# Designs tried in a protein design chat: VHH binders against q9ulm0r997to1333. Part 4

Target 1, 337 residues: q9ulm0r997to1333
Amino acid sequence: FSIPVHFTNGTYHVVGFDGSSTVDEFLQRLNQEIGMRKPSHSGFALFTDDPSGRDLEHCLQGSVKICDAISKWEQAMKELHPGKSEGGTRVVKLMYKNRLYFRSQVKGETDRERLLLASQTSREIVAGRFPINKELALEMAALMAQVEYGDLEKPALPGPGGTSPAKAQHLLQQVLDRFHPRRYRHGAPAEQLRHLADMLTTKWATLQGCSPPECIRIYLTVARKWPFFGAKLFAAQPAQLSSKENALVWIAVNEDGVSILDHNTMQVHITYPYSSVTTFGGCRDDFMLVIRSIPDKSSGKSHIEKLIFRMAAPKIAEATFIMASYMNHCTTTVNPP
Short names: E, the ipSAE of ESMFold2; O, the ipSAE of OpenDDE; V2, 0.75 times the mean of E and O plus 0.25 times the DockQ between their complexes.

## First folded at step 1 (VHH)

Design b05 (framework vhh_podentamig1)
Fold by ESMFold2-Fast, scan of step 1:
Structure b05 (fold): chain B 337 residues (1-337), chain A 121 residues (1-121)
Amino acid sequence: as target 1 above (337 residues)
Amino acid sequence: EVQLVESGGGLVQPGRSLTLSCAASGFTFSSYAYGWYRQAPGKQRELVAAIYGGSTLYADSVKGRFTISRDNAKNSIYLQMNSLRPEDTALYYCAREYTIYSDSGEYYDYWGQGTQVTVSS
């Protein structure tokens, strides 16, 4: 058997496997073939797309067989789309992307890891899960354009062999759609969108001769300035807040702990180190964190705080599993058995 | 006026060490990231190393041999090059990299004039 594995940069690699192959064995083959380090160093994992067609993804556990994962996806597809169509036009999509990010592993990154990490970061920027101002957003989009398309083609005068202005504008729009925050373009007048395309052209032109690895290194150098680079962000609403505007927050999960960020600015409100988290996970239909506070020095008493967040059910499971993975890594590293 | 001035290049034998310096002026040094790039004759300019605060990046060809560092008090960037090889022969450039929180409206990076490194016996 063989199946394509899709990457964050829009490319894919076909991987062979046996009927009994586990996800761990499948990943070992994939990583060897494309120049990636083992998952414990790179933090990359396999995901399946959502059979319901919503923007949800499911991480595959290492002990699970690839054939079983495909079968489960197909069964879910038939249940969600009942009929005689045999699942219609949709087939399972395997995706390979970063799940856990460790600052200690940056020094050993491969070129393939950097490319895929940068592409994943770009997707987070586009989706509004990364803090970036308007100026830098165009610079970052230009870097990704140079990586994907190479040097900006010089405009030609009207002729059969030249690049038409309409074709050039289509390419610029494609670059903005792929690599620029949707939020900064939403509701913008046509004149403003043309201005953005012109600014992108100027930025892209300055990168002439810059190689893809060079652009990727610049991209990651900039992106890593954010303290939550590599963190997984989950949109959530604190249950203790009344029906007031701006009640949403981001729950950010990374190696340092679990943090609550302002939904609009992405500035940190509070960080809970894993050592302070006593309980976490799904509580009925909500996501729960139980935090043990540091004792008040004046009274000498510690407090237990229970935080409840309304969150999409699949995201509750995802956040829980990622937190457990980071906590296990921290426990193993600091207090090995 | 933004200026980046490289120094420390020269002729050196294989296996030896050399330290390059880059002096920056005309802007707030601590607000930016920096990189060292090199260009050999007939080749494209390639990134050697980059630094912002405590974070560093290296090209696979120099990893373990080269070390980039910064001194904000001296407005300077350094590249310590150990175990030099003939293939390290190139013109080395210092560059000011992009910033994540720039409100300046600046759309171009700044480059130095370069310093020649020749590794030969």
Scores: ipSAE 0.000, ipTM 0.103, lowest interface PAE 19.6, mean pLDDT 80

Design b06 (framework vhh_podentamig1)
Fold by ESMFold2-Fast, scan of step 1:
Structure b06 (fold): chain B 337 residues (1-337), chain A 122 residues (1-122)
Amino acid sequence: as target 1 above (337 residues)
Amino acid sequence: EVQLVESGGGLVQPGRSLTLSCAASGFTFSDYAYGWYRQAPGKQRELVAAISGGSTLYADSVKGRFTISRDNAKNSIYLQMNSLRPEDTALYYCARIEVYSGGDYTYEYDYWGQGTQVTVSS
């Protein structure tokens, strides 16, 4: 058997497997074929898309057989669509992307890992889950444009070999759509979009002759300046018993702990080290964090804080599993065999 | 073996110019980004300028005075230093940029040159 595995940069690689292959064995094959380190070093994992078509991804456990995962997905699809299945019937999509990020593993990164991390970071920038100002956003978009499209083409001379101004503008718009934050373009008039395209052209032109590996290294150099680089961010709303305010926050999960960030600025409000987290996970329809504070030195009494957040149910599960994985890694690292 | 060799340092009067050169060998030069660092006596090594393809980055203390460039055909990096000040006195190093270490605002480098001394004094 063979199946395509899709990557964050929009490419795919076809991987062979047999009826007995586990996800771990499947990933060993994939990683050797594309030049990736093992999952415990790279932090990358295999996901399936949601049969229901919602924005949910299911991480596949290493011990599960790949054939069983595919069969379960196909059965779920048949149960959801038992009627006339013409033209629009979906097939399972396997996706390979970073799940856990460890700063200690950065020095051993491969070029393939860097490319896929940069592409994943770019998707986070576009979606508004990464703090970036307007000027830097254009510089980062230009770096990804150089990686994907190479050197910027000069404006066409009159003749059959030239690129029309309309085609050039279409390419610039495609670059902005793929690599630039949506929030800076939402509701923007045509004049502003044209101005952004002109600014992008200036930034992209300065990268002439820069190779894809060079651009990726600069991209990650800039992106890693953010202390929450590699963190998984979840939009959440604190549930207060008597509050009339419905303020949004980001819950950021990484190797250092769980943090609450301002939704607009992405500046950290507070970080809870995993050592301070007593309980976490789903509580009724909400996400719960139970934090044990350091004892008040004046009174000697420790306080337990119960934080409740409204989050989409699938995101509650995702946040819970990622926190558990980081906590398990921390425990193993501190107490090696 | 990867090798970076700096040259062009010397003693200059304040307000004058110097050009530093770095010759690279032992790897594919065009595939990497490069930086210039400096270290004054008793101080930490600091990034002065970096280049990848045509894109450049400068420390605030040198922005507008220093220009970094590269020549892929000659496997060389250059630092043009204008309007030199006594505070620019340091040992200047060339480095191949491998990885950024998050949080420190510095680049991880696998390879450094031996450095070239720049002294700005009357």
Scores: ipSAE 0.000, ipTM 0.123, lowest interface PAE 19.6, mean pLDDT 80

Design b07 (framework vhh_7n9e_1)
Fold by ESMFold2-Fast, scan of step 1:
Structure b07 (fold): chain B 337 residues (1-337), chain A 123 residues (1-123)
Amino acid sequence: as target 1 above (337 residues)
Amino acid sequence: DVQLVESGGGLVQAGGSLRLSCAASGFTFSSYAMYWGRQAPGKGREWVSGISGSGGSTAYASSVKGRFTISRDNAKNTLYLQMNNLKPEDTALYYCATYVEIDSSGYEVYDYWGQGTQVTVSS
């Protein structure tokens, strides 16, 4: 058997498997064929799309058989769409993307890893989960345009063979939609959108002759200046016992710990190292963090802060799994042999 | 009132196995994460393993990873720790633990630890 594995840049690779193939064996084959390091070094993982269509992704565990994962997904589709007995339902989509990011592994990165990291970072920029000002956003969009479309085509020429103005405008809109923050374009008047397209054209033109690997290296050099590069961000609302709050924050999960970021500026409020995180996960349909400081060991009581956040249920599970993975890695690294 | 009661400890030879149980009462067990900790004579408490309320995520101290497995049965309000390939260094009093709100503010909690069950590993 074979199945396509989809990447964050919109491409795919077909991977062979048999009825006994585990996710780990499947990933070993994929990684060998596309030039990726093993998951413990690259931090990449395999996901299935959400059968319910909510744009949620399920991470596959290494010991699970690919055939079992497909069957489970198909069973969920059957439950969501009872009465569809003659095909007609969508098929499972396997997706490959970065799950964990380790700064110690940057030196060993492959070109394929860099391409997929840059593409994933671009998705986060578009979604508003990356701090970026208007000028830098345009420069980053231009770098990705050079990677995906090559050199900017010359303006429309009279006669056959020239690029039409309508086609050029369509291409610039595709670039903005794929690689530029939605928030900077949302509700923008037509004049502002034309100005953005003009600025994009200027930035893209300066990259003439830049190769895709070169543009990707520049892109990641810029993106990695943010201390939370590679972190997973979850929109959350802090809960209080005595009052209702409408304030939002980002919960950022990475190798350094769990951080609370300002929702608008994405500036860090506080970082909790994993050594200070005593418990985490679902608590009465909310996400819970229990943070321990150690000032009073003699009485057997610790100063402990319980943080409760309103989060979408699937995001609670995702945050919990990612935190557990980082904690396991950090514990192993701190206490080697 | 939160009550945690551990059982299943004993004397075992190096390389052996034991399964610990913790019976929980006085709170909605499935809504709270649970932990195993241990304390060897003359040392402070060491965190061993943790499991989310649903059982969907687990974490382990590096000293026990690959040898110990934490699990829970929410229908029985019981937490388990399966310990394989035990070493003399695993000799300790083993506790299960959880966190419960102390004050109406809900921002400060108290850690509840059971009485413990003794595990002794000999060569």
Scores: ipSAE 0.000, ipTM 0.229, lowest interface PAE 15.4, mean pLDDT 80

Design b08 (framework vhh_7n9e_1)
Fold by ESMFold2-Fast, scan of step 1:
Structure b08 (fold): chain B 337 residues (1-337), chain A 122 residues (1-122)
Amino acid sequence: as target 1 above (337 residues)
Amino acid sequence: DVQLVESGGGLVQAGGSLRLSCAASGFTFSDYAMYWGRQAPGKGREWVSGISYSGGSTAYASSVKGRFTISRDNAKNTLYLQMNNLKPEDTALYYCARVTFEYGSDTYVDYWGQGTQVTVSS
């Protein structure tokens, strides 16, 4: 058997497997073929798309057989779309992307890991889950343009040769759609979009001769300056807040713990190390964190605070699972046999 | 408040070298492209060299290409210009600037340093 595995840069790789192949064995083969380290080092994981057509992605556990995962997805698809004509016939989509990020693993990164991390970061920038000003956004888009399209073609000059203005404008629009934050272009008038394309042209031109691996390394060097690089961000509303102002926050989950960020600026309000988290998880529409302070030596007692956030139900499950994975990794690393 | 403070200028003999520094404060230095410009007595401002926010891309005026090297240390919020094989025509006030953006042949700057004087004697 063989199946394509899709990557964050829009490419795919076909991987062979048999009826007995586990996810771990499948990933070992994939990683060897594409030049990736093992999942415990790279933090990359295999996901299936949501049978219901929602954006929720299901992480595949290493001990599960690939054939069983495919069969379960097909069964779920059948149950969610009963009847042969409803929803049509779809096939499972396997996706490979970063799930957990560890700063201690950066020096061992492969070029493939860097490419896929940069592509994933670009998707977060486009979606508005990464802090970036207008100037830097164009520079980051230009770096990805250089990676994907190579050197910028010079403007068309009078004569029979050169790049047509319409063709150039189409390419610049494609670059902006793929690599530039939607929020800076949403509802923009045509004049502003033309000016933005011209600024992109200037930034891209400065990168002439820069190789794709060089541009990717520059991209990641810049992106990693944000302390929450590699974190998973979840939009959440504090349940006790009555004012519409400050109604939304980001819950950021990474190796350092769980952080609350300002929704607009993405500046950190507070970070809760995993050692301070006693209970976490969701119930219905709410995500709950129970935080324990360091014991006061004079009284020997710790203070406990309960934090409640409203989040979409699928995002509550995702946040809970990722927190558990980081906590499990930290426990395994600290407690040697 | 945004501040750019240049240093390292002075008197030097033709064929000599100088390294200019620009200390940046009051903004996230690593988010901005930077440039070095100069203004000779009785002449307009001339662009000398530019560097991207990450330091991965550089550009030079034809008059200085091969002699000058622009670099930056984002951890120290400092921009540098290494000037080698200096000529009397390099005599000018050298200033660093924060680039807002570039459009066509124009470079738009929102903040300038006060400059550091470089004088090259023949």
Scores: ipSAE 0.000, ipTM 0.091, lowest interface PAE 23.8, mean pLDDT 81

Design b09 (framework vhh_8h5u_2)
Fold by ESMFold2-Fast, scan of step 1:
Structure b09 (fold): chain B 337 residues (1-337), chain A 124 residues (1-124)
Amino acid sequence: as target 1 above (337 residues)
Amino acid sequence: EVQVVESGGGLVQPGGSLRLSCAASGFTFSDSSYAMGWYRQAPGNQHERVAIITSGGSTNYPDSVKGRFTISRDNAKNTGYLQMNSLKSEDTAVYYCAKEYVVYESGEYRTDYWGQGTQVTVSS
C-alpha cells in the first residue's frame, strides 16, 4: 500500500506501508526519506483529519497499525455519512506537523524541520494564535513569499512577455491570504488592502537574493523571541468568573507548563509548572486543572485550587494529551536512567 | 460530547461494601485505544489511582486496595464499575471515574476525561 502524507507548507510525500506497519515504522520510513530526525528529537507527529469534516485533528500513537487507523477512520465516515455512499466519499488525510517543541533540540534541527516549523508558525500567525503587529506581520509574510516564490518580479514594462499588473495583484493577494493575519484584513476597505499590498511589495523587494534556508532562519529567529513559541494555544473561558464578565483567555501548553494568557494581548497572566499540576483533563464539557501551590515561607500552608474552563470538546482531549506528553518528557529529563 | 458520570456513592459502616457505577457517553470502553480508571481524593490529599482496567480486561490496583476492590466493565451497557469490599475509614474520599489512554514510549496510563465525582464516606 501507499498513502500521501501532507505537510504544513502544502506539499506532500507518498509513503509505502504494509498490513502490519505501525505508525512508528511508518514514521521511521517517512523521516528517513524527507530528512527529518526521529519524533522524540523533532517533536513531529502524524495526525488524521476528522471524519465529521470539522476543524479537528487526531494524533496517531506509535504502536497503532496504519491499516487499523485508516479502517477506523473509514468506519467513522460510514457512520457519519450513511446516505448513498457511492460517488465521491472523502478519503483519510494524513498530516505531519510539530506536536511538541523543546528548546534543547533546536541546535540539532534539520533544514526540513525548520521549513515545516516555520510554515506551521505562519499558519498560527494567520489564525491569530501568535502575538504580532501589522508591520512585523508584513515582514514575516515577505519572508515566506521569498521562500515560496523567490525574488519579487519587477512590474511589467510595455512589451510582450512582461508580468501583467493583474497577475501581480493576484500574487500579492495570494501571499497576504497565505501568510498575513486575517484579523488585519477582515472588513478592511479596498484602499487599506491596496496599501498592505504596496507595503508587502516593498518588504519583499528588500529580500532579493535571500535563499529559502536564509529566510527560514530569519523567520524562526524572529518568531522564537516570543516565550510561547511552539506552545499549543486553546481558546477558553474561565467558568469561575462572574456572569457579568465573559472574559476569554488562551491556555498555552509547552515544556514549561500550562500558562494562562490574555486573549487580546497574549501577555502571560500566570504559569503553572507541571510540578504544581496534580490533576488535569476533561470534566463533563469543561477542561479542569487542579493546582497545588508551594507553601508560603512565613505561613507554611499550601493551597489546592481547582480551575475550570469552557473549551471546545475536541480541544479538551488535545490539550490533555499534549500536557501528558510534556509531563512525561519533563519526568524523563529530570530523572535520567 | 465525551463524558463519564459516576453514581452509587454513599455512607457505609466499616467492613461494609459499595458498588460505584460509571456511565460513559461519546466513546466506548470496548475501543482498544482506551482504558477505564478509578481515582479518589480525600481532603488535603492528592488524587490517587485505585484501579484500572484495559480494553483487553487486564487490571491493576495499588497495595492499599488490592484484594478489597474489583474493577469491571459491561461493554454492552458502556458502563464501568468499582466493587468496594471490606471498607475502612481511610477509604473515605470523593471517587472519580476516568477515561484513560496509554502515553507513547512510557507505557503509562494517563487520563483525558474525568467525571464530577461521587462521595464515599466510611464511618460508624
Scores: ipSAE 0.000, ipTM 0.398, lowest interface PAE 13.7, mean pLDDT 82

Design b10 (framework vhh_8h5u_2; at its last look DockQ between E and O 0.01; V2 from the best seeds 0.00; counts 0 for: pae E 20.7 > 2, unsure alone 56.3 < 65, placed apart)
Fold by OpenDDE, look of step 2:
Structure b10 (fold): chain B 337 residues (1-337), chain A 124 residues (1-124)
Amino acid sequence: as target 1 above (337 residues)
Amino acid sequence: EVQVVESGGGLVQPGGSLRLSCAASGFTFSSDSYAMGWYRQAPGNQHERVAIIYSGGSTNYPDSVKGRFTISRDNAKNTGYLQMNSLKSEDTAVYYCARDFEVTYPGSTEYDYWGQGTQVTVSS
């Protein structure tokens, strides 16, 4: 059997497997074939799309057989679409994405790894889960454009081989759609979009001759300046809002702990290191964190704080598993067997 | 104080060679987000980029100078170089070096630095 694995840059790789192949074995094969490091280093994992068609991804566990995972997905699909012949044409989509990010593992990244990280980051930028101003957004989009399309072709003098202005414009729009934050484009009048395209052209032109690896290097260098690069952000609403204002926050989960970010600015409100987290996970329909404060030296009394966030159930599960993974990683690194 | 000093220009015959130098002080050409470029301006013309070296070391040249010009950088000396071979009359211009664009993170300032330039005259 073989199945395509989809990457964050829009490409895919077909990987063979048999009825006994586990996700771990499958990933091992994939990694070998595409030149990726081990998951323990790269933090990449295998995901499936959601059979319901919702924008959810499901991380596959390493011990699970690929065939079983596929079968489960197919069964779910059938259950969700009883009697509709159309449900039979959709095939499970396997996705290869970074799940865990470790700063210490930056050294040794492969070119492929960098590319995929950059692509994943780009998707986050487009989705508005990365703090970026308009200027940087254009720069980042231009870098990705250079990676994907190469040098911006100068409007050919009216000669037989010149790209039609229309084609060029279309390309620019595609680049904006793919690599520019949606929030900055949403509701923008056509004139503003044209202006944006012009600015993109200018930025893109400056990258003439820049190779894809170089562009990716620059891209990641810039992106990594954000302290929460590689973090997973979850939109959440605090349940105990002292203030009547239902203010959304981002819960950022990374190797350092759990951070609460402002939803709009993504500025850090507070960070809870894992050492302070005593309990975490779903509580009823909410996400709960129990935090232990550092004991006051004077009183010896530790204060326990319970934080409750409203979050989508699948996201709660995801956050919980990611936290657990990071915690386990920290424990194993401190206590090498 | 930020200073850029271009040097190495002069009068040369067609087919000749020159090596330009760009010494920077007060800033570094080599950064994670900046490239170094050579530009030229001929009388009556706009500035034209003739070479660029990115922070990672990759280079680019327009077709007009490709194969003839070579840009390089010595990070330790904070100096850029432009080796110009097979010079043509069309290469006559004032040559400038500048820190050029890669990408900037929020809060960073973009600076283009160039000096007074160095005159290159290619004449028989």
Scores: ipSAE 0.006, ipTM 0.296, lowest interface PAE 10.5, mean pLDDT 87
Fold by ESMFold2, look of step 2:
Parts: C-alpha cells; sequence; structure tokens
Structure b10 (fold): chain B 337 residues (1-337), chain A 124 residues (1-124)
C-alpha cells in the first residue's frame, strides 16, 4: 500500500505501509525520506481531513494503525452519504504539519522543518490568525513567492521567449491568493487589486537570487518576533462579558500556557501558565478554564477563578487536546513553565 | 470551486421588505466548522456584518439591524436567506454572503469566500 502525505506548501510525498503499520512507524519512514526529525522534537503530527468536508482536521495518535484510520474515515464518509453506490471515490487526505511548537527544539531544526513551518505560518497569515501589517504582509508574500516560483520574470514583448502580460498577471493574483491576507483584499475593486500586484512585483524583484533556504530563514526571523509564534489560536466569546456583540477574544495555546488576546489587535491581555490551570474542558459549546491564583501573602489563601468561553465544540476538543499535550510534555521535562 | 451567489436585491421604499438568497456550491452550510454570514458595503465604507447563522442554528445581529433582519438557511437546497424588514435608507448597500471558517461566534472577520453581491436600494 502507499498513500500521499500532503504538506502545507501544496507538495506531497508518497509513503509505503502495510496493514500492521502504525502512525509512528509510518512517520518514521516519512521523516527519514524527507529529512525531518521525529515528532517529539519537531512537534509535527499527522492529520486526516474531515469526512464531511468541514474545515476541520483530525490528529492521528501514534499507536493507531494507518489502515484502521483510513477505514474509519471511509466508514464515516459512507454514513454521511448512505445508499450512494459511487460514494467511495473520494479518498482520505493525510496532512503532516506542526501541532506543538517547542522553543528548545528550534536550534536543531532541519531545512525541511523550517520550510514547512514557514508555509504553515503563511497559511495562518492568510487566514488572519497572525498579526501582520499591510506593508510587512507584502514582504512576506514576496518571500513565499520567491520560494515557490523563484525569481520574478518580467513580461516581455509577445514572442516565444517572453511571458505574456496576461499570464504574468495571473501568477501575481495567484501569489496574492496563496500568501497574502484575505482581509486586505476583501471587496477591493479591480484597480486596487492591480495596484497591489504592482507593489508585489516590486517586493518580489528585490529577492532576485535569494535561495529558498535564505528566504525561509528571513521569513521565520520576521515571524518569530511575535511572542505567540507557533501558538494555536481559537476564537472564543467570554461568557462573563455583557451581552455585547463582537466581544471575541483569541485563546492562544502554546508551551507556556493559555493566553487571552485581544481579537482585533492580538495583543496579550493575560497569560495563565499551566501551573495555574487547575482544570479545563468543555460542555457543548462552553469551554471552561479554572484558574488558581497565587496565594495572597496576607492570608495565604489562593482564589479560584472560573472562566467560561463560547466556542464550537470541535474547536474546544482541539484546544483541550493541545493543552493536555503541552501539560504532559511539561511533566516529562524541566524546560516548559 | 467553492462559490456563493447572491440574489434577491432590488429597489424598495422605506419600510418595505426584501428577501436575499445565497446559493452555495463546492461546500455545504451544514458543516460544523462553517457559518454563513451576510455583509454589506455602502460606497466609501468598510464591510459590515449584518447577520450570521451557525451550523447549529444560532444567529447573531448587530444593533443596527437587530429585530429587522432575520437570517435563515435551507440545508436541503444549500441556500441561505436574509429577510430584511422595515428597511431604512441607510440599509442601501451591496449585500454579500460569505462562508466563515474556524469561527462560530459573532464579530469574526475570518472568512474565505464572497460572491459578486446583490444591490439593495431603499429610496428616500
Amino acid sequence: as target 1 above (337 residues)
Amino acid sequence: EVQVVESGGGLVQPGGSLRLSCAASGFTFSSDSYAMGWYRQAPGNQHERVAIIYSGGSTNYPDSVKGRFTISRDNAKNTGYLQMNSLKSEDTAVYYCARDFEVTYPGSTEYDYWGQGTQVTVSS
């Protein structure tokens, strides 16, 4: 058997397996073939797409057999489309991407890990889960364009040796669609989109001769200046606020703990280290955090604060699993807070 | 492949009603990860969200339209609707429907698809 494993940069790698192969064994072969460290160092994990086509990915545990995961996916797909004789033509999509980010493991990153981490970060920038201003957003898009397509080719006069103006414009719009934040182009008239493409060509042209590894190192140097680089962000509505519309926050989960960010500016309001988190979990669409305060010096008592957030149940499950994974990592090492 | 198509706009007198439709293709509104929202843009303004409906049926509206606009959907037709009542001249805009992703709560600016829009004009 063999199956493609997809990466966030749109590439894939076909990996062989048999009926007894676990996810751990599958990933060991994949990582050896593509030049990545094992998941305990890289923080990468294997995901399946959602059988219903929702924009939700499911992390596979290392002990699970690949064939069983595929069969479970196929069963769920058939249950969503009962009685359809052609319902078996869609196949599961495996994605390998970063799930946990460990600052102590940055020193040992391979070039492949940096490439894939940058491509994943680029998808977060496009989706609006990463704070980036308009000027820097174009520079970051140009870096990814240089990585994916190489040096920018200027349009030439019509002829066999040149790139047509229409084909060049199509490529520029493709680059913006793939690497530039959607919110900055939303509702823009065609003239503004053309101007944006012209600005992109200026930025991209300055990168002539910059190799993919150099571009990726620049990309990550810029991206890592944000303290929450590598965190997983979840939009949530605090239940304790007034019944105001648009009272969203970001819940950022990383190795340090759980942070509440302003939804618009993405500035941190507060960070709860895992040592302060007494319990957490979900019920329907309510995510709960129970926080133990530092003992009051005068009384010696700690206060318990109960925080409740509304968010979609699948996202609560994802956040809970990631938090548990970081907490388990902390109990087996001395590095995380 | 993912597309949304808005329809049902037009010219109406103040106090009148319109129903907008949003036909989706390439995805389904019944996904737990997706919501459908209606947005509007008047000349010189940013987009304003005027309604959102989540896959579970919960809805939210800004104060500017609350009580006047009602969002709904028909999962069998993969179509969303915006019923607009008691229309005012300030409701004049191009109305867009959009799929939101990874966010189920109101106030999100995260979305991934827009249609061409449908013009609503309230004569005043």
Scores: ipSAE 0.000, ipTM 0.138, lowest interface PAE 20.7, mean pLDDT 80
Fold by ESMFold2-Fast, scan of step 1:
Structure b10 (fold): chain B 337 residues (1-337), chain A 124 residues (1-124)
Amino acid sequence: as target 1 above (337 residues)
Amino acid sequence: EVQVVESGGGLVQPGGSLRLSCAASGFTFSSDSYAMGWYRQAPGNQHERVAIIYSGGSTNYPDSVKGRFTISRDNAKNTGYLQMNSLKSEDTAVYYCARDFEVTYPGSTEYDYWGQGTQVTVSS
């Protein structure tokens, strides 16, 4: 059997497997073929898309068989659309992307890992899950344009293929659609979109002669300046006693702990190191986080705080699983094993 | 601690030449930097990028200095250079060395590694 594995840069690689192939065996083959390190070093994992078509994904565990994962997805699809199997059916999509990010692994990164990590970051920027101002957004889009299309080309003179001005405009619109935040273009008049394309042209031109690996390294150097680079972000609503509008927040999960960010600015409100987290996970229909504060010097007693967040059920499971993975990695045991 | 120290500025007559140096400490251009470049600020003006060199050796210059300025680096000495030839009065400015994001996107981050600069004055 063979199946395409889709990457964050919009490309795919077809991987062979048999009825007994586990996810670990499948990834060993994939990583060898595309030039990536083991998942334990790269932090990359294999995901299936959401059968319901929502913006969700499901991480596949290494011991699971690929055939079983596909069958499970197909079963879920049938459950959501019973009796509609004769109509056009969606097929499972396998996606390979970064799941866990460790700063200690940066120096060992391959060019392929950097490309896919940068592409994933670009998707986060486009979707509004990365803090970026208008100027930096165009500069980051220009870097990805240089990676994807090379040096900015001057429009050709009228002749064979004399649609060069229209082609140039179309290319700039593609770059903005692929690599620039949607929120800065939503509802924008045509004049503003043309002005953004002109500014993009200026930024892209400054990158003349920069190779794709060089642009990717610059891109990641810029992106890594955000303390939450590589964090998994979950939209959540804190449970409050007040019935007035409950403000949304981002719950950011990374190797440092669990942080609460302002939903609009993405500025950090508070960070809870994993050493302070005593309990976490689903609690009824909500996500629960139990925090133990530093002991009071006068009494030696610590304060315990229970935080409750309203969050989509699949996201609760994902946040719990990611937290457990980071905690298991970062915990040093005194009594091994 | 990451820092750069610029040197080599001075007073020169139009048509003259000058070589600026940028000594880096706390980081290495060959391994820890993806780009380095030179910026200048004349009185009353914003910073202007005059040269950039990427890790692979490719370079870029604005039309105002293209053909007259040459950027280079010596990885063994951990030092960057700007060779300025055929200097004009409008090249008068304080010249700054920067790395990575600061070179590519100056002012877009709060983590500038700009040095103190070196004054270049071109006059008769």
Scores: ipSAE 0.000, ipTM 0.364, lowest interface PAE 11.1, mean pLDDT 81
ESMFold2 (binder alone), look of step 2: mean pLDDT 73; pTM 0.739

